# Designs tried in a protein design chat: VH-VL binders against q86l99r1233to1411. Part 7

Target 1, 179 residues: q86l99r1233to1411
Amino acid sequence: SNKESLPFRRDVIEKVINHLRENSLDTEGIFRLSGNMESVRGIVKSFAHGEPNLSFEVHNISNALKHYLRSLDPPLIPYEFFLMLLDARKNEDAETIRNIFWKIPSDNRVVLTLLVDLMVKISENSNVNKMNSKNLSIVFGPTILKPRTPTLDRMALMTETQLQCGIIQTFIEDFHYIF
Short names: E, the ipSAE of ESMFold2; O, the ipSAE of ESMFold2 at other seeds; V2, 0.75 times the mean of E and O plus 0.25 times the DockQ between their complexes.

## First folded at step 1 (VH-VL)

Design n12 (framework fv_unasnemab)
Fold by ESMFold2-Fast, scan of step 1:
Structure n12 (fold): chain C 179 residues (1-179), chain A 122 residues (1-122), chain B 107 residues (1-107)
Amino acid sequence: as target 1 above (179 residues)
Amino acid sequence: EVQLVESGGGLVQPGRSLRLSCTASGFTFSDAWMDWVRQAPGKGLEWVAEIRSKANSYATYYAESVKGRFTISRDDSKSIVYLQMNSLRTEDTALYYCARDYEDSYGYMDVWGKGTTVTVSS
Amino acid sequence: DIQMTQSPSSVSASVGDRVTITCRASQSISSYLNWYQQKPGKAPKLLIYDASNLQSGVPSRFSGSGSGTDFTLTISSLQPEDFASYFCQQSHSTPLTFGGGTKVEME
């Protein structure tokens, strides 16, 4: 836990994801293009208080969700699953990735399912929004999956980052199999 | 023999509720994923909902057109899958099929029931 | 959602004809495409799964091909029992989606 981290509110995240599912699938650079930082901070504050303010431009709302997820401690995918997921991805073992997914605590798993379902729908409309599974994996890999203790080795960090992104890409591309 | 039998269809007024049942026999129901697929008169097939097995924590998935109104559930002890349909609309009028799927089949449905007809009309 | 566009919507054919039906996905679905046959008043029956695998009990005159976004179902020599509607379906992502169907009618 980090004293600066925001509370995990499943109900808030569900409302935000549902809003984005309805309003963002045609938006170019969704999750990639930055919103207005002051607006984003205000939206994130509303998430922390349980009453999400969704009256802003879609880029501000998507960036608020990114910031909120990034601020969670423990992260959306709890620390205990980090190394085993990276190992399974390194071995290209989708069955083990699926088995690990189903061991994630239920509230985290439901949120992860909604988030990946949104990523799948965005990726399916990538001809319009320009965000394919690889683009989304770069955004969400380090956001929802991270180690308790960051590595100090640059080569190890690069390998971990590639595997983190690979896990998210696997979630998107093998969604029906894993989820 | 492997079979699925749907029941519970009928004529209902808009805004009301109806519960469909699908009774399975001839296979290990608890291992199967179960789907509901509907077909409006003279139209094509539309996937409605899926419920997975206990191994997949009974995960449920819905088409956008029915989210918040329909609930899929199952009773493994009775080998029955249900579709609870609330806030029915005229657009929900269709023949509703129950179909079997498995984790290893990745969403192809190899066994279907004969369907049960739902008519939503005032 | 992945949109499945199926063509033609109908085709008139005679026994012995070669019939080809096409299905196009709005995005790549790898090989996760299935084909179903539906006769009037009956439930759909699985013919082909994962683009090219023939379901047990289905005659060898049926074949499927394709990957990514473009897929075809071929009936090499149409038989009287093959006059029916045919539907493709993607199983890559939820929601699962079907093509609009192709009715194969007797000429």
Scores: ipSAE 0.000, ipTM 0.447, lowest interface PAE 19.5, mean pLDDT 87

Design n2 (framework fv_unasnemab; at its last look DockQ between E and O 0.17; V2 from the best seeds 0.00; counts 0 for: pae O 10.3 > 2, placed apart)
Fold by ESMFold2 at other seeds, look of step 2:
Structure n2 (fold): chain C 179 residues (1-179), chain A 123 residues (1-123), chain B 107 residues (1-107)
Amino acid sequence: as target 1 above (179 residues)
Amino acid sequence: EVQLVESGGGLVQPGRSLRLSCTASGFTFGDYAMDWVRQAPGKGLEWVAEIRSKAYGGTTYYAESVKGRFTISRDDSKSIVYLQMNSLRTEDTALYYCTRDYDSSGYYYMDVWGKGTTVTVSS
Amino acid sequence: DIQMTQSPSSVSASVGDRVTITCRASQGISSYLNWYQQKPGKAPKLLIYAASSLQSGVPSRFSGSGSGTDFTLTISSLQPEDFASYFCQQANSFPLTFGGGTKVEME
């Protein structure tokens, strides 16, 4: 509902991503491990109000970003791009994925570029943090790429989830080609 | 330490209501779908209900045998999933398991099970 | 709804025996088939997911095969701790459904 959705704030997301880029690359299980739920809820509230409070342990901040992105309506990758990207992934067509990325509205593209760049940096240090491109794609696939109407068919849901993860994995692994 | 602990079972008369709770620990609860599966005495396994993570809209699904009578819900702030069971029948007598279902990576399997809580519906 | 037909319903076997359990889906489910083990008085435990993928910590004597509608769980050399009930479960579509179970008993 409108009651559960949060506003898209490019400036807030940029600040949070930059903070994580400076403070999370050596953190084991970043974006995978849990944080303190009360702290995470408070941080998410600060994001929604435009004044991010980043004075917390890094897992609380990463979980807050994950929750915030999950709560956006429309999502970071707007609904109209969902089917196009899934179709391009089914065809293993990175060129088409690149073309679709560049059609995404500019504010969303900037945030997505910063987010995927963070994931690239984390994955490059996976020997320390234990988070490779596949691990990160599982976290972010359904978080930022969503259908307007969720399917009730479990087989379709399984296929959609695999494709959502695959798109994010392609963003990470082919970053310099796509972005 | 990943754990699921069910509670709220008991002996109730037909037509009455009961609420089961399942408390989760040791994993990021909000990222997972949660299910209830039941097993009548000496019988096999029957899937009852599922609730998706908020990332998937918190969508709920029910077995036909319980649709309209049972309601699954979750409180992510407390890491608890509930099963509200109304209009109970003798056929609902079973051990009720809480399960974690793999929701975020494109494969679906129940990889963590609780020990169950017993519901007995008898006059 | 997808019916899962499991056979046999029970099997008597000795330690060291090869045990084969089959599971048939009423319609195609690709490889979205899971196997669970349940020992008396215990909760079910996942053995195999996606028809043939062995869950972490499960001994290699367990293996799964099949796709489409016909699936098999094999225990290559039965151990004393393997006397239990085994269930298949389709993960293709709602409602999720289990096979009727196979009880593996000591002769």
Scores: ipSAE 0.000, ipTM 0.512, lowest interface PAE 10.3, mean pLDDT 88
Fold by ESMFold2-Fast, scan of step 1:
Structure n2 (fold): chain C 179 residues (1-179), chain A 123 residues (1-123), chain B 107 residues (1-107)
Amino acid sequence: as target 1 above (179 residues)
Amino acid sequence: EVQLVESGGGLVQPGRSLRLSCTASGFTFGDYAMDWVRQAPGKGLEWVAEIRSKAYGGTTYYAESVKGRFTISRDDSKSIVYLQMNSLRTEDTALYYCTRDYDSSGYYYMDVWGKGTTVTVSS
Amino acid sequence: DIQMTQSPSSVSASVGDRVTITCRASQGISSYLNWYQQKPGKAPKLLIYAASSLQSGVPSRFSGSGSGTDFTLTISSLQPEDFASYFCQQANSFPLTFGGGTKVEME
């Protein structure tokens, strides 16, 4: 439904990511621990107006970014790249993952680069914030990379979920090679 | 210590709406998938809906009998899962249980159940 | 949808008896089959998951077996507290489905 997705705003996402880069690296459970749902909804609405409200506690802002990214249709990594990325990850083919990354539309690719750079910095500080590359991959895998038609088979779903998370973990761990 | 408490049940007329809530305590709520299972008086168990953890995308699944009418959602900050029931029918009359299911494991089983909340759809 | 058929629908037994309940899936579900116990007026309790894994705190007299389409729950020596209804549930694919239940009654 048209009402279910928010417009893709590169400028808004950049402002939110920059704020989190400056304010969240030492925050325990960043992106995992929940914020206040009413506050999160209010922040997400501010994204639609082009001026993100960043005066809230950091867990509310990080969760607002997650909800915004999850609401995008098509997702941050467009549907057309889903199966080819999962196939490349299944074959442990980092070169093909890199090649696919560079085929992603420019605005989506820039946002993905900023988001993964933030994830790299968070993971480097995991001794304090408790969020390593695996933890972050679980948060962002299904959020930014998903199929147009979900599977109903739990084994297939489990396999897809592992591959989705694996791709994000590859993005974080091989950042300098891929990006 | 680990417990689920359902609320929001009651008597409602056909075609109306009702929202059920389930409050969790004693475990890390955000790590688990949450399910609603119902049982009509004197009948067996019927699975209604599941919502995965937000870490795994918060995807939702429904029984065919409720698809398009019921919506499952969660608020991890409050440790609550909801079931919004629209366009209620007499066949929706049942005791509604809230259950937790593992979301980070391949085994998938409902190991914790609440006592249930009763929904009666009648004129 | 995967249909789960339980047999028998009821069984009369005495304390000390061996009780066997079967569950058949309309399609292959590998080992994604759970067994629950329900006493009158109470919520279901998990007994067995993954066809044969005993849940923590469940007595060893309960055991599960099977894979694919045919599954069995066995109570090796029935105790007074075991008179209850038992349900199988497939966890292989959505929608999740339960068997119709088996009532274990005192003979």
Scores: ipSAE 0.105, ipTM 0.664, lowest interface PAE 5.4, mean pLDDT 89
Fold by ESMFold2, look of step 2:
Structure n2 (fold): chain C 179 residues (1-179), chain A 123 residues (1-123), chain B 107 residues (1-107)
Amino acid sequence: as target 1 above (179 residues)
Amino acid sequence: EVQLVESGGGLVQPGRSLRLSCTASGFTFGDYAMDWVRQAPGKGLEWVAEIRSKAYGGTTYYAESVKGRFTISRDDSKSIVYLQMNSLRTEDTALYYCTRDYDSSGYYYMDVWGKGTTVTVSS
Amino acid sequence: DIQMTQSPSSVSASVGDRVTITCRASQGISSYLNWYQQKPGKAPKLLIYAASSLQSGVPSRFSGSGSGTDFTLTISSLQPEDFASYFCQQANSFPLTFGGGTKVEME
């Protein structure tokens, strides 16, 4: 198991997302460009303790959110939804994707809605920030939608990654239908 | 020209740490997976670690012999891949190559190699 | 882990000879098999990827074949610059693994 897993704190994630909504829409490469690793590590610890420290340059905060979400166990989208979502994406079945989303536990759905809405807002300003729906899906696909047991098969891993990204891209592009 | 240049090798005592760097030039670094491969004196090639491109989430993979002790990382803004080697053992003594792992229609191969940097772990 | 067994460990040959090197995977790897050449004191160089595809700039006297578990590298007419060690490598799954190598040396 992951010995570095962190607790799910809905209130912290909401506060961080709202901060980014207000401060990151014009930021080039938001969620793609790196932050200072020691600052990011410290910010992630503040998230885990329930008191997010947001007095940092915005790239450190966005990287901290990304790393915090990656460290959740169970992940933001619980493990039991992984195969169902990938299969629905493989079949290009947006209606089934929507139905699966509404089965996700309510606290997770609220956070997902806020996170994807932030991604929609960022992508709508992509001519300035350079982050379109595809760019954001690459960042968040493997971050929030992951298998209980990772595959070691390189071809299967490629296919899974493409499907993970595709689901997040569908969330962003069909936000009004799914959410 | 496409080039990989390793640095940071040297002589270290067992149990100590060493960080290798590999500077890439002549290609779009962020689009490629990067690997470390080592070769002990008089022996064959041993894969050590891989870090995927951002397009594939930057995921890392390790040989069992180094898992928990070595960390591969990348800085795409500087076009550098690193290998942090902690708790070094004498069996880690080798020439360490940095490689570019190229994807062509789902086929992976190491199409560019550096000259390598030597790590010697001895008392 | 997928073990790669390469044979022979060495070949003594003359310029003009046909040289055949084999590589066996401990389980099926489809066509995810690469071949590398390494000269003494130099880094390995990719020769063949995907079992049979020649890398750019590699002479046509090199060829690769096989799928599944059994693979072959052939040098149809050995040239002076071909005296080197040759390694197969599976790219099917992690951990990536190499064969033990075949040294092709002058008789």
Scores: ipSAE 0.019, ipTM 0.579, lowest interface PAE 6.2, mean pLDDT 89
ESMFold2 (binder alone), look of step 2: mean pLDDT 93; pTM 0.952

Design n3 (framework fv_unasnemab)
Fold by ESMFold2-Fast, scan of step 1:
Structure n3 (fold): chain C 179 residues (1-179), chain A 122 residues (1-122), chain B 107 residues (1-107)
Amino acid sequence: as target 1 above (179 residues)
Amino acid sequence: EVQLVESGGGLVQPGRSLRLSCTASGFTFSGSAMDWVRQAPGKGLEWVAEIRSKANSYATYYAESVKGRFTISRDDSKSIVYLQMNSLRTEDTALYYCTREDYGDYYYMDVWGKGTTVTVSS
Amino acid sequence: DIQMTQSPSSVSASVGDRVTITCRASQDISNYLNWYQQKPGKAPKLLIYDASSLQSGVPSRFSGSGSGTDFTLTISSLQPEDFASYFCQQSYSIPLTFGGGTKVEME
């Protein structure tokens, strides 16, 4: 019955993302490898105290960020933007995706910008870290962009997941146009 | 031409140790992650351990069932990956495969050896 | 750990049949799903990676689909050499985990 609930802390997330930007770009499988779950849990709890513990190995820190972002309710990209982003991606309409991005609340938008900038830098080093834009989109699509009510239709879920990943891939590949 | 050849299997008593070797040829061994996967007689596949390349500081990962008992290591100069198995149990009885996990754009095991059989019994 | 549930455990089929094998992950693994074929007495061979990408040298009758938690492997027209065991495997997170396997057998 105990949900681990963390408030949306822009300052904490910014510090974690900046640490990863400086320390993780050459780390193979960054965000894909699970890390140590006991360490991850401890790091996530440090976020609640407003003083993120960044003294851990980079896979533990990256997984703590992933876990924290996945636990946000509402998600980093608020629920109201979910269907309109999926529709824009389905139509391959980058201009509409950009217009929707600029409607996202400012704290969420700043965090999303820092996160996508990190993903861009990781993808630019994919020869070393093995995480290209598609790989990162698979990790972050369902993490930061999700519906309020999950679909129970299997075919709809598969289409939805493809579009969620496509949005994140568009954010990475068209970063300088959108952000 | 790309090949993995396992060796070192055999019959051992519970509580004893055994070291498996896997010799790679036909590719740049030092750039690849290497895994051990086992298969008990008539059963499915179970991932055992992984060792990353030098670029990732030779990081090692283990299945919970073997953690603390098994150690994976590699010698890039000889193109060999090892699995040191200590405190062996009857449930460790299996055919042990050496596999290359090549990342490229995706994560998958594209090269497998023929395996070496480990039987833990009295 | 991510649990991979594979069904059916076995299926009897004839040459020319369409065979479908399913694999379900206990959590979202996006497209990080691979399929392997294992013939009796032989090592596994990679068939499909990234849920739907066909490995070089694998016949086009094999195809993979799905994302998230639900995945399928389809053999459109079964050939004699396709009687084998098939395993799914998630590559999303360590520890890596395999499905229990599906044996495709004659008749």
Scores: ipSAE 0.000, ipTM 0.489, lowest interface PAE 14.3, mean pLDDT 86

Design n4 (framework fv_unasnemab)
Fold by ESMFold2-Fast, scan of step 1:
Formats: structure tokens, sequence, C-alpha cells
Structure n4 (fold): chain C 179 residues (1-179), chain A 123 residues (1-123), chain B 107 residues (1-107)
């Protein structure tokens, strides 16, 4: 399959995040607004081959990063941390969230740090780009944090989704405490 | 409330033209790709055409069955997407739906659909 | 064009039954597969996107699985409101293409 579980390439993700940090902070609806489907697909393919093509319009690059992160298996935040992060968020326990963050494997932790730093900078410019911490949490919650076996109970799924988004919102809002 | 309302359908003779309109409300129309999908009586869904947003240069795509005959266009100031249908054939007879395209992590889907407008091509 | 083959074309079922619908792509489409429900006289409704992601407001009895060329939609315990037609649709490339549909009918 040409686009099943893509390889985790820290170097590629770092280049893409750095590009977005330099070029997207003033872009309205960054990560929310659509990219060109063919362009996004082609860019993600370039990520998988280790040579990111960053010559595209910023919405295409941001959507390609979302797709690439969503395609990772295991996800950026490894499965083993899913339930413990949800429990810590449910208990409003930022100290436990911080402790769990520092147990994440180093390559994943560095990438997560760069991604959240980008989200912090975007949210600080939300008066221009219209993407606050809540908006970004909706985009990235289900993208980087998910269970190995998803629940089929609708109320439980809705609660999990709220907690997933809550964790990313906590990462953004309490960045200097956690990271 | 997010809504799409199609209009312009009717009974038309083969070889003639018809223009369909789809008026959007309740969301930022200019952010979205827009699609036309048709359904012949008692049959399945057939994708017809797509027009992308301004960020994607308003690029257009068509099903092979309608290429050269149909033209999709949009007016972002009025929140309307159009389908101009020329050289109509009896096999173009269908209920025509307007659908809103959206993305989640690069995955495209059509999440809002209108009720459709009926086009009957008959002598 | 990417061809989508859907089976079965119809299935007779009772409330409480587990229903499975299969969709096969003529080439690998990764996870770029959506499922739609269409009730008689109504417009299609998005149920699942990205092969397995449940759309907001859709009951948890609906689930999707698969990747590459083979995909399945499952309704774990059929309810009266689930008697409808179901369509898969690939979004990997244009032209977008739909499966032929599966009609879930009362036994």
Amino acid sequence: as target 1 above (179 residues)
Amino acid sequence: EVQLVESGGGLVQPGRSLRLSCTASGFTFSDHYMDWVRQAPGKGLEWVAEIRNKANSYTTYYAESVKGRFTISRDDSKSIVYLQMNSLRTEDTALYYCARGDFWSGYYYMDVWGKGTTVTVSS
Amino acid sequence: DIQMTQSPSSVSASVGDRVTITCRASQSISNYLNWYQQKPGKAPKLLIYAASSLQSGVPSRFSGSGSGTDFTLTISSLQPEDFASYFCQQSYDTPLTFGGGTKVEME
C-alpha cells in the first residue's frame, strides 16, 4: 500500500515545522482551512521519502503535516501514554501531565515539543490568524493522541475526544510549565 | 445553521442547456471545495464535478462522462456554486446534489449536502 | 479511474443484527475512504471518514476498518433508523468515485 503507516522521520518533521514557524504565523485559518488534495498527497509522499517538498502554498504544507502525523502508527504520543494522560486531564492534574510528558521517548518528545511550540506561537498570533489554543487542540488532539483500541460507546468516545483536545490545550496553555 | 439549497432543475429536451445553482449559508463558503454529485432514479451516487477554493486557484475537476459539456463555477461574494450543463443527454437524468468538501488531517470528505434538484432530460 | 466495488448490493436484516458491508478499491487508496448513509428520499449523510474515523453525531454502533484496498463498514446492533442505503467513496484521487451501494432492508 503506497500510503499506509508512514515511517517516523524526526528530521523531516523538524524541517516542516521550522518552515511553518517562519511562514504561517499570520495565515488565517492555518491548519483549519483546506489544502489542495493532490498537492497534500504529493507533499506527504515527499515526507515519506525523506525529502520534504516545501515549495507549495502554506495551507498545503500545514495539511500535509497534519496528514503525516495522523498516519503515524504508533502515533506521535505512543499508545501506552493515552489512558494515563486522559486520567490526568480528567483530574486537572498538570503536574502528572508534565511527569508523563518527560517519560515519552526522546525522539517523540523532541518532535512534540517543536509541534507544541509552533502551536503556542500560532495561538499568540490568533488576533491575525484566528487560531487560538482551543482551535488548535481540536485539530491536533485526535491527530497525535489516540487509543490502540478505540471505544465504540458514543458517550465514552465523546468524553475521550474532549479529554484528548483538553490535553493538547493544556500543552499549549501551560507550555513553559510542562516542556 | 449550515445549509445548501439547490435550484435550477427541470424538464429539458436532449441537446439543450440548463444551469444549476447551489446557495450556501451558515459557514465561510470561500474556505471550502464544492462538489456536485448526481443520482439517477433508483441508482447509486455518481460524482460529477469539483471546484476548489481560492487558496487552490479555483481549480476544477470533472467526471469523464461530463467533460467538455459541464462547467462548474463559483461566486464567493454570493456564496453560490453553479453547474452549467450543455449538450444534455437522456443519461444525464438524475437528482443533482450540491455538497461541501472539508478536510481533517488531509483527509477529504463531503460533510454537508443539499436536498438536491431534479433534472429530467426527455424528448 | 479508481473503481470501488461494494458488496453485497442488498442485505435483509432485523433490529439487533450485526451488519457488515465490504468495499474494495481497484488500487491502494491508503485510508482515503469515506462511508455515507442515505435514507429513502433524503440526501446522503457522512458517517465515517479516513476509513475508521466516526463523524461527530454518528452513533458508536457504526464502525469502519481497513486500509489499502479492502474496507468494511460494521453496524454492531442494527436499529430501526439504520434501514437505509450505504455508500463507500474514495478521496485518494480525482475523479472521486463511489461504490455501487448496499441497501439494508427489513427482513
Scores: ipSAE 0.000, ipTM 0.463, lowest interface PAE 18.2, mean pLDDT 88

Design n5 (framework fv_unasnemab)
Fold by ESMFold2-Fast, scan of step 1:
Structure n5 (fold): chain C 179 residues (1-179), chain A 123 residues (1-123), chain B 107 residues (1-107)
Amino acid sequence: as target 1 above (179 residues)
Amino acid sequence: EVQLVESGGGLVQPGRSLRLSCTASGFTFGDYAMDWVRQAPGKGLEWVAEIRSKAYGGTTYYAESVKGRFTISRDDSKSIVYLQMNSLRTEDTALYYCTRLEYSSSYYYMDVWGKGTTVTVSS
Amino acid sequence: DIQMTQSPSSVSASVGDRVTITCRASQSISTYLNWYQQKPGKAPKLLIYAASNLQSGVPSRFSGSGSGTDFTLTISSLQPEDFASYFCQQGYSTPLTFGGGTKVEME
C-alpha cells in the first residue's frame, strides 16, 4: 500500500540508546510501561528530522525508540536474514546465529550491537527494573526481526513470534559469544 | 551457462553405500546453498538434504527419512556437492537431482536443477 | 513438518483453456511458496517464487497468488508446451516440502 516509513538514521538511534543506557537501567518496566502518546509522537517526529529530543521522561523516550525501530522498512535486521536466523534458532545452533550476525551490514550491525548491549545491561538489573531477557525479547523480537510479508494465520504468526523472541533472547544471553 | 551435473548413481544392494556428486559451473558456487531432491519412479518430488554456504556456517539439514544415513558435504575449491548415502533401503530408489537454492529477500527457492542421476536399490 | 496438499491430482484441458491449480499448507507459510513445472523426462523448472513472482524467462500467462495457507497457480490460455506436471513447494521452513503434483493432460 502507500504507507510512510521512517528513514534509518544510525546517528539518531545511537544517541537515543546512549541516553537510555545512562538514564534507564533502574527504571521499573522500561520498554514495557507506556509513555504519554502525544509526547512519544513528538519525540519520534524529532528522530525523523535527524535530531532527537531527549528532554522527556524516560518512558516516553524508550517508547519512542520502540516505535521508531518498528517503523523501519527494511527492519533493523534486514529481511534477507529472517528465515536463516529462524532456522538456526530452531536447530539451537548458536554458531550459525553468530555467523549470520557478522554478515549483517555494518551500520545495522553496530546499531544492533548497541541495542543488545543495552538489553543486556537492563536484564542484569532486572531485580530493580523487572525486565529480564524474556521480557525484553517479547518487546524487541517482532520489532527488529520480521518477514517482508507477515503471515495471516494467527497460529503460524505465534510460532514465528516465538522464534523471533527466541533469537533476541539468544542475543542477550549469549551476547559475549555472538557479538 | 549455469549448469549442474550429477553423477555416481547406479544399482546397489540394500544395506550398501553409494556416493553422489554434483559438479557446478557458470556461477560462484561457494555463495550458494545446495540441495538434493529425489523423485521415485512415477512419483512426486521429495527434498532430501541441504548444505548452506560457508559464509552462513556450512550447516546441513536432512529429511527425517534419511537422517543418520545420508551425509551432504561440499568442496568449494572444486565446485562439487556430495551426497554420501549409507544403509540404503529399497525406498531410496529414485532419480536424485542436485539443485541450487537461492535466498533472495528471505525466500528459499530452487532456481537451477541438474538432469539427475538414477539410484536403484535392489538385489 | 509442513504438509503441502495439491488439487487436483490431474486435469484434462485443451489449448486455449484457463487452468487453475491449488496448493494448501498445513500451517501458514506467509508468501513462502514456489511453483515448479516438470515436463516428461526432464528436471523441474522454477516458474514462480514467493507466491507471485514470475521467474525470468517464464511466459506471462503463468501467474501465482495467495498467502497464508491457500495458494493458486493459474495458466491463462494454455499452450501445447504447458502440458506437464506442476508442483508447489514451501520455502518457509526446513524440511522443505513439496505438494503431490498436478498433471495437466491433453483432452
Scores: ipSAE 0.000, ipTM 0.470, lowest interface PAE 16.0, mean pLDDT 87

Design n6 (framework fv_unasnemab)
Fold by ESMFold2-Fast, scan of step 1:
Structure n6 (fold): chain C 179 residues (1-179), chain A 122 residues (1-122), chain B 107 residues (1-107)
Amino acid sequence: as target 1 above (179 residues)
Amino acid sequence: EVQLVESGGGLVQPGRSLRLSCTASGFTFSDYYMDWVRQAPGKGLEWVAETRNKANSYTTYYAESVKGRFTISRDDSKSIVYLQMNSLRTEDTALYYCARDSEWLLYYMDVWGKGTTVTVSS
Amino acid sequence: DIQMTQSPSSVSASVGDRVTITCRASQSISSYLNWYQQKPGKAPKLLIYGASSLQSGVPSRFSGSGSGTDFTLTISSLQPEDFASYFCQQSYSAPLTFGGGTKVEME
């Protein structure tokens, strides 16, 4: 019940993403299908120790990365950028989204770039892995981009979630323009 | 493996109270919304209550038929969701299911317990 | 509250038949509609979410379609294990509501 927040480890995330780039692009349901929870916990613990254990099956490693990113506080995309990104997406303003991206702190921005590059490569293999840009946006939207104060209304939450997913989908589809 | 186990049902007289529990295992309980859904004998499904996760401030929602009488709550440290049922009526007689609501954008109940039976009779 | 009207309430069918079940919402729910199967004495099982997305492990003979207010669940070639009750459910807004159910029974 009393568990410390996981530290932001750029070096660890880079190693995990590089492993997934090499080993997961053809894996059906990557990031969507569940791993073994005992294995996932062990892998996440290794992230906190600074030496990720990558000897596990790929679904366990991908779920560990997802769990780790979700645990970050502040999130990968800092709270201060939440409303401005949602507003830019609502206005379909890719230039503003690009400008906001380049204001993100450098360590967060590098990690976001590596993560989105992985998502681009996965989506390019969607005929094999069944994970297109929309599927990936559903996984990562609420994981890496969230408000400091959650919306209490279910209908408003669904609207916000669609915009969160839309931002990630924009990152994937307009990667070479934004990044 | 992912599972939900309900308990606390039984035979109770009108006007009395029961507390149902649902113990979750095999997933990160604190990330999910949790729902109670009931089914009267030989009838269809009726949604009863929902509790959101910590990220959504544990907000709660109720069907009109139970508002003011039932309270949903959760204990993330124990992976348990509760349904406190007060002022029970004969029409509350049903099999009560605990269900896991989807993690993200898509809202659907993908994991269900076997249910616990509540019979309200004099 | 959003009311879900499901039809028919029951249908008699034989193995190999095409079975169609419909669900109508009292207001637009976009694509926020799910379909569940319930066998006697068992908990409901998710078949389809988001109107048309097949849940992992569910046979391809099940399909969903529709958006807005009108939705359909189709079983293209009924198998013996498909004799069960089926329920639609809207996830657009609380309170969440289910259709009245359709019992698919052996002819």
Scores: ipSAE 0.000, ipTM 0.462, lowest interface PAE 17.5, mean pLDDT 86

